# VHH binders against Putative ubiquitin thioesterase otu1 (otu1), part 7

Target 1, 329 residues: Putative ubiquitin thioesterase otu1 (otu1), of Schizosaccharomyces pombe (o13974)
Amino acid sequence: MSSLRLRLKYENQSAVETVEANATVGSFLDLVAAKFSLPRNSIALKFGFPPQDIPLVNSDVPLSTLVSSGQQILVLKNAATSFSTNEPAKPPIPNAATKPTFPPQTEISNPPAVSHQSKNTSQDPPYVSTPIGDIALRVMPDDNSCLFRALSKPLGFSPYELREIVANQVLSNPDIYSTAILGKPSIEYASWIRKETSWGGYIELSILSSHFGVEICSVDVKTGRVDSYNPQPATGQRTYIVYSGIHYDLAALAAVLWDTDVDVVLFDASDVTITPYVQQLASLLKNMHYYTDTASFSIRCTICGTGLVGEKDATAHALATGHTQFGEY

## First folded at step 19 (VHH; from q1 with V62D E64V)

Design r1
Fold by ESMFold2, fold request of step 22:
Structure r1 (fold): chain B 329 residues (1-329), chain A 125 residues (1-125)
Amino acid sequence: as target 1 above (329 residues)
Amino acid sequence: DVQLVESGGGLVQPGGSLRLSCAASGFTFSHYDVGWFRQAPGKEREFIGAISYGGSYTYYADSVKGRFTISRDNSKNTLYLQMNSLRPEDTAVYYCAKDRGTSYEFRSPRAYDYWGQGTLVTVSS
């Protein structure tokens, strides 16, 4: 028989335990009680997302019928009721009728730092523990499609398809996506964004959030700023991306830290508790120097979000992209 | 009817080179990332590398970095793997695979929804 490898979480304590596949709920409860020094009759166990009770009445039931190897088991004292009933679902994908939004950007004042990827120094992805599980960073490949790759799972489309959706929205709505907004004619912008080497930014976030009816929250690692795109989403769903200065990654609730297939990447947009958890992740990433040193940047392309150093970089950017709208970084 | 057909495997000496091809059909090849995996006898499939749908970005496992090169020709619907400085440890069945496009774990076999039947590479003197 196989075994179950489970992560036990009690308050601020955690442990990884391997139990036999034939272990019963009762025998597991005894193990948990011993591990955390808790009275057996004071313990409630929950698993999965949303957290579900492990029924303790049926103590002879094999644990393997209720949980899978690799899952986290939440241990609660005094049999507390489930603490989260909000489960975000992948939305229907509407073609939203709302106009896109371009959130304000504020200049950062934090000291400069060297950009690092924390994965190179740790086997686990960066994460923070919460009452409902781990909020983990899912790192995208270091290429210019990172925004589209980060959004591919929550929106249900490949990076190629997401770029096509943006291009088609730009072409279909020239009154909204004017040369003044895009920095080039809509046809040229559509051709440009279809190229896999074109970095997506604020325009793309605005279009995709509106098109899918999903709120997209971008959390800046260096500043802690949260930019919300489509804050009253038609689907009631929200996803979080993490912006590190030149890269986008995805924040996910990792029911199993090493199994991204069971990540929760869409959340109820009315749930006020998730954004602070992602901001805690951003704070952890800031302490790990998971961001590009942008202290030398003086301006930012407001069309694609690219950080630039002075007039020379702005000129080169405009020649390469056609973007001519810049703001303070 | 998605099909991926690997070819070019064979016997090579240690230190030698070999070029594998993967012919793709049944989908718009240029719209999807594709990758190479290998499976040695008695082992699980191991990620070798991947290439983005337009060919601009490549990714490699540490074990092959600097020795293997992935390329694609979208006009011929073909993925390639150039393997240099081959070692006996590179002996395996090599598979090409199509990325489903909605998984961000491109190094995991779970990111890929279609696989070829494989071509055997044996590195022996």
Scores: ipSAE 0.685, ipTM 0.885, lowest interface PAE 1.4, mean pLDDT 80
Fold by ESMFold2, look of step 19:
Structure r1 (fold): chain B 329 residues (1-329), chain A 125 residues (1-125)
Amino acid sequence: as target 1 above (329 residues)
Amino acid sequence: DVQLVESGGGLVQPGGSLRLSCAASGFTFSHYDVGWFRQAPGKEREFIGAISYGGSYTYYADSVKGRFTISRDNSKNTLYLQMNSLRPEDTAVYYCAKDRGTSYEFRSPRAYDYWGQGTLVTVSS
């Protein structure tokens, strides 16, 4: 290529810019400063996933040696670009494919004639029509990785990688993730969460939302309750998952109901309109009885996540599995 | 350089069995879900099944449940498809594929970022 075509994102603004193949980091920085009306010395640039810093100290470096055409460049405003080799890594911002791509004006009033029309499948996905498009449920496979699968697209990592991130955060911060919090020593918890058969829950949501700087809102189907993890997210972005009592699914803005590649799964965290739409979806799911009544569970195995009713169930579970660590459901 | 190489295709009689292998290289195989698809001439790629990165969970299309078995050996970076009770309608090019890891539509070809070149399976007398 003789040029690079890059997507720039600054807060809620985005732009596509084409730069010469020989453009330097310095010349690109000038372009970004002009585009977003930012002081040049206040700009930090990140690219890729996880987001990596574009080193600004070497302004003569050709940009093409650092980034590829089509990539998103995250633009951040700092007082003066601060830099430290010893600071904790900030959570990465997910790929540009996960930013909101609101449907055109022509899709605001969906023609919602039939909810059962689809390719030769058994059912349409559940959805709610809104002025900005359909908010649809994206159902995760029925396995114990459902939380991690639901978060893979918004956070930009595979379920394997998300479990590794959780495990490493637990091990790196044992004073925060104590036995009192985890129900077991941090080393044992890290080994447990790495297993693909281990069910993730609120601890994982807390860790991942903090690590990525993304608000994660879990909307309970039965009650409509919204549990917000990291409500003041560093990235200004929010994603929604739908909790049915023992299963997590993803809520997405579906510009095309049957084409998940164009789903919007990250939203502006300051937007006051999306959460009520997801609650409407939860209400629809409640009417379909898409939930498990977990109120009868009083105890949870912290080893495998199994919901248990009382001491008798806990004893039976321990005999069957060897798991003896229990906490509040 | 990600590579997926299928082998084991060939001509089999109806009712017969065949085992396909997919050798993976250029990525950490054990970190990703993988799947099998097939494509008959003039038809779109059809999902056959998938297996989770650790091997604990498998998923199958209705058309092959009970006849096909997916497995993986992470120590050999190999994905397998055991096909039993083969029928003429199973005739197709069979592809293995690597899930990109950030899609939730594992039954769709769009969830997969790397594909093998395919191996032909012909079921006829």
Scores: ipSAE 0.711, ipTM 0.895, lowest interface PAE 1.2, mean pLDDT 80
Fold by OpenDDE, last read:
Structure r1 (fold): chain B 329 residues (1-329), chain A 125 residues (1-125)
Amino acid sequence: as target 1 above (329 residues)
Amino acid sequence: DVQLVESGGGLVQPGGSLRLSCAASGFTFSHYDVGWFRQAPGKEREFIGAISYGGSYTYYADSVKGRFTISRDNSKNTLYLQMNSLRPEDTAVYYCAKDRGTSYEFRSPRAYDYWGQGTLVTVSS
């Protein structure tokens, strides 16, 4: 039974939870309540971007019907409308404002950019032959700009410009992009995402797809799942990126495998044949082990040489040392 | 107008070192990746390396890896190529180029929209 691995975010806390494929909304809510020590009735759950409510009315609904593995779930505490009966609250003794030592916000360390050593093998990029041509993987460098680089051609903007668009969108819409969603204040996030060393993810995909009015389909190599950002009508356009767990590449229809200039990277949203072809590419990549299991991958800190296993260790290491550069063994 | 001006080329002995500079103007230098290419006589222009717009990432061709280093000073709008352990086969006209920013293939000359005039590097005993 396929389990769901979900990233939970509650205020400044984050957790990764694995639930059974048959887990219900109710059981998941119980898990969240227990994890964060919250009253069950005070919890609201949101997912996606823009954040959508997970309906909690029907607790027997399978969670897998609402969310996908790898998704972030935002946990919100609903202010109980305590109909506090007006008992005249005794004037709160001015509790000395113990300066809440805000525990250092553990910077959600960007998942270590595991440098896929692109073995410079003179080998043709991975591709699948289809009736319409070759669907080829266009490999982005193993830098924290892989998402932006992958989208540069489809969207017609530089990685710098794309980052600026994201930053500006976040700054202009602080109500949509709350601290809860971003994990940091909008101003800080904007500054962070402007750094070329900051890794783009689902937030950036959502923002960019919406901004440009283009559907971005992220195909997961491990699962073959397609995450669609800003679904378009049949008259719209769609681009495909490939997600390998820690890295984004581009899927292109290649007329000539060695000539990227003639690549088709934007497709009509009405063309339903493209998605399955990209999934075939993902399947090929999976068989090639072109994915990182974030739960079990072995990485090394490139700064201090420490061996680490999985995203958790990497994050812990980054928090402990400030080292955010990681490589694959 | 966008301008790229290479300098620092010359004659050097095998095993020698040379540092090239590229002065950029007419665009916001710090917003674009930039790269180095070379073209030997009778050969196609080949990718040497590139550096990200912020300077945090560098990319090199295998042929120059470990010998050449690319750096940039955004405050000076200048790109550099440090070449060490030069070989006769490194003899070429060296070009700096501005990435157009709308291509994912940064190794391709076609990813670049502006080029310098080039500077000649001759490696000879």
Scores: ipSAE 0.891, ipTM 0.965, lowest interface PAE 0.5, mean pLDDT 86
Fold by OpenDDE, look of step 19:
Structure r1 (fold): chain B 329 residues (1-329), chain A 125 residues (1-125)
Amino acid sequence: as target 1 above (329 residues)
Amino acid sequence: DVQLVESGGGLVQPGGSLRLSCAASGFTFSHYDVGWFRQAPGKEREFIGAISYGGSYTYYADSVKGRFTISRDNSKNTLYLQMNSLRPEDTAVYYCAKDRGTSYEFRSPRAYDYWGQGTLVTVSS
């Protein structure tokens, strides 16, 4: 079962928690409450940058629809509004523990990890035909710069320059980009993100989208969820990237599938018709198994050769060794 | 002015090896991806490979994978192409190119804004 690994921050405390992919907001809240010994009703959860509230009103909503694995969740203690709801103690429904003997789940042979070896096969990129044209996946190299490469054309800057913009933004706004947000001091983060081997994520997306006044929509292949960065872009423009768990690609409107030069990569942010088309592409990719289950994928450290399973192990390894270069088996 | 100057081309026997160099000037070499292309007579210019601006990542065409190695020395503003196990079909003018940085398609010649004059490699018995 796919799991979400989340980084929790509460004041000066940090924890990493792994929850099931089907975990609800409510169950997650309970976990957070227990972890930090906080009253459940006093907890607010925020994610992303700028921090957005996790809606706690619908406790039955799957958490995976709101947050992604590897995401940092800020835990805030709200001053207890004493809602004295005197609702009467409903009697203890008896724990009929009937242990349903779930039959032995047949070992579904793990489909071979489609090593995103960019098979340079002369094959057309994945695409969906729409009324406005073909929405095509533009595949980035399997390197730690995939996010920056994907955004190079939409934003009009090189991967190097984009990293510099992020680094400079972090350094210039230490109050916004606190150690709590970055996971390290701003000066260290800036140095880290300048490395071409450093992997960009939601922080970089937030910074770049805001800096350029462009909405960046990240479409998750596994879930079809759209994460929007800078939903009110000053330029009125939107670009789409595709997230497959550990990799970013670009979604483009392709006039010619084999000619990327004529791609449309910036869209009108007010045009609501484009997002569903990109989601169709994501659905196609999902059916192609073009995603990595970050909970179970096998990776190796390219520096020391250590075998690792999932993002959790990778993160632990990186923390322990300083090795941040990983490859698929 | 941006300049790329290839060197090291020549005549080599099949199975032989050759190392090409590309000296870069007029821009901050370490800030840009760079690549190698080749063009045989009567053929289109084809992608050989590229290397990231920091040198940590290399990309190769399938036709040269396992035989060619791209490296760079940013302190010397130099790009290299080590060619091993050369074949007659590798005969071409080899070009060094600077990535413009605003294209995600590094295999396309259009992703590059500056080119060298090229160096001729002839593989013949």
Scores: ipSAE 0.872, ipTM 0.955, lowest interface PAE 0.5, mean pLDDT 86

Design r1
Fold by OpenDDE, last read:
Structure r1 (fold): chain B 329 residues (1-329), chain A 125 residues (1-125)
Amino acid sequence: as target 1 above (329 residues)
Amino acid sequence: DVQLVESGGGLVQPGGSLRLSCAASGFTFSHYDVGWFRQAPGKEREFIGAISYGGSYTYYADSVKGRFTISRDNSKNTLYLQMNSLRPEDTAVYYCAKDRGTSYEFRSPRAYDYWGQGTLVTVSS
């Protein structure tokens, strides 16, 4: 059963919750309420960049229609207008500032690069034939730079440059990119994302789409959902990437399947006909099992041979052993 | 001007080892992926391998996997190709190349915008 793994942030607290694919906004709200011991009616949920409200009015809406697996959900407490009677605040006894021992920042370990051994089989890339041509999957290497590599051609910048753009944007806008949003201080995040070993995600997509004035549509293989970053692009242009749970690839209109140089990777953002074709490609990929369920996938450490289930086990194993190489079980 | 200069080529016996170097100049070396290609007489230029701009990731053609190792020293603007267990079929002119940074097909020569002049490697008994 397909599940959503979500990162919850409430003030200084964080949690990772896995919900069923058919989970509703209502059931998720109940989960959040229970997790953080908050009254249900006092909770607001935000997602994405910039943070958008998860509409809580209709509790029967499937959560999977609104958010993607791996996404961070901001949990906010709505200030109930409690008319608290102004009892005179007793002067705060200067509690000795026990230097909060910052718990060692658990390095959000980049999801273990599951080396999809792209079998270099001389086989044509996955593609769907459409009235406008072949929509083909252009596969990026599994090197934590898949997002940046996928966007290099559409945006006309190298992976290094794209990372620098993200880092600079984060540093220049610390109020927008708060520690609560980033999971770490902006300066640390900037340093982190500059590493070629750091995996880009929805924050990077948001920043890059906005920076370049290009709409980036991420099509989820598992659900067929399209996440649009910068839906009103200043350039009027759109590019499509394919998300398989732990990896980004590019969807291109291929004039010649084996010749990537003639690929069309930028589309008119007003052309509504392209998205369904990319969704057909995603459907094909789904049927090919070209997606990773980060919650339930079985992997093995390629160093010691230990069997692991899901990202959590992989992370725990990596922390315990230093082994960061994983393969399919 | 961007320059890539290969060195270290020569004659080697089958089963031998050779290390090639490529000195880069005229661009920020540490910001670009770089690769090795080779061209045998009468054959097309073929991909050997590439290394990411930071040096953390390497990619190899199946024909050289397990025998060749690519590394780089960004402080020296130098790319290396360690070749072990050399075979007669490895005889070729070896080229280093700079990735243009705007292609996702890093195995294609077309993804690279600058090339060295090449260094000849001959594997013969």
Scores: ipSAE 0.894, ipTM 0.965, lowest interface PAE 0.5, mean pLDDT 87
Fold by ESMFold2, fold request of step 22:
Structure r1 (fold): chain B 329 residues (1-329), chain A 125 residues (1-125)
Amino acid sequence: as target 1 above (329 residues)
Amino acid sequence: DVQLVESGGGLVQPGGSLRLSCAASGFTFSHYDVGWFRQAPGKEREFIGAISYGGSYTYYADSVKGRFTISRDNSKNTLYLQMNSLRPEDTAVYYCAKDRGTSYEFRSPRAYDYWGQGTLVTVSS
C-alpha cells in the first residue's frame, strides 16, 4: 500500500501529484481533468521515453500497473469528439512482469536483534552490512548537478560530459523530444540542461540509461520504492541511485568505507539480491530523516536543489546560503 | 601534458591579503572542477575549497570560510584564490588540483588526479 509520485506536464505547466497505488486510470484521469481544467474526453496521457499511451478505455485498471513512481505523465489535449471515445476495448494487460520495478518489502526495522548496521560515526557515510559487504551511501555535493555526479563513476564520464550527452541526444531526436514532452523546444532544453545549475531528473535518467545500455534504479528513501530505467540493459549491468525527494546520491558496495576508489557501483542486472540490500539502506536513511516531503514545495533552489515554500523561504535561503537562483519544483 | 602552475605566493603580514593564481594547460579546463589544498610542514594536506567547472558552485573548508574566495576564469584557463585576513596558521604550500571528473568526494585529495607543484605562502610579522 504505497503511493505514486508523478510529474504532470501540460503545455508549459507542471505539477507533482501523489496518488494512491490503487488509484485507477479513471480516477487519475478525473484528477488530471480537474487539475488542468480540461474536458475529460479530450485528454490523452503518455508516459515513459519514448512516450507510450496510457490506455484510457480500461479505466478500472490500477495506474500502478502501467506507470512507475517518479515518471512524468504527459498530458495532451486532443481536438476530440464523442465518437472518438467509442473505440473497441483493449485486451487486459498481463498482471505479471509488466512492471520491472517490482521490489519486495523489507523488514529491517522490525527485529530488535543486532541489525546489519554495525556502526556509523559522523565521519562515515550511512551504510548497512549485508552478506556481500557494506552497502554505503556516497553523498553528492549540494548542487544541482547531483544526478550527474552520482552517475559519473558508474558511467565513466564527468558531469559536464553527461550533460553534453543528454543535450546531444535531445538535439539529434527533435521528433521524440518535442516541446510537448520537454516543456521547452528541444533546442532550448539542450541549452538549459548544459547549464550546471539545471537540475536533472527522469528525462535525463531515461536518456543516460538508454545511451550507456545500463539499468539505473532509483531507490526512494521515504517509500523504499524502486524505479527502474532501462530494465533490460544491453550491458547486463545496473547501478543504484538514492532519491531523497530533491537530491540524488549513489549506492555503492564499499570494500573500504572511507575509500571510494574501490567501490563497486555496477551490479549484474539479473542479480535479484542486490535491490533488497539497497532498500535496507533506504530504510536506514528514512529513519535518519534523510528525505524531504515535497508535497508543499512550490519552488526549488537551482543551485543546491533545496525545495522551498514561497518567497519568504526563498529569501531566507538566499540570506543563509547566498544562493539566489530559483525555479519551479 | 596536463600541467597546473601556481603563482602569487610570498611573505605577508598577519591581517594581510594575497591572491594566488593557477594556470592550467593540457586539458579542457572548463570541463572539470578544480580545487585548492594546502600543506603546512609536518602536517597532512588540507582541503581549502573547490569550484565547479562552470564556476556556479563553490565549497570551502570551515577554517577559511568568509576569508578566502575561490574563482575561475575559463577563458584564461586560470583558477584563483583570494586570501584575506591572513593568519600565521595559514602558512603553507598551496596547491591547485584538477578533479578526476568521475569522483564525488571533492574534499578528499583522492578526487584529484593532477596537482601543481605548489606556491609558498608565509604569514609572519
Scores: ipSAE 0.691, ipTM 0.885, lowest interface PAE 1.2, mean pLDDT 79

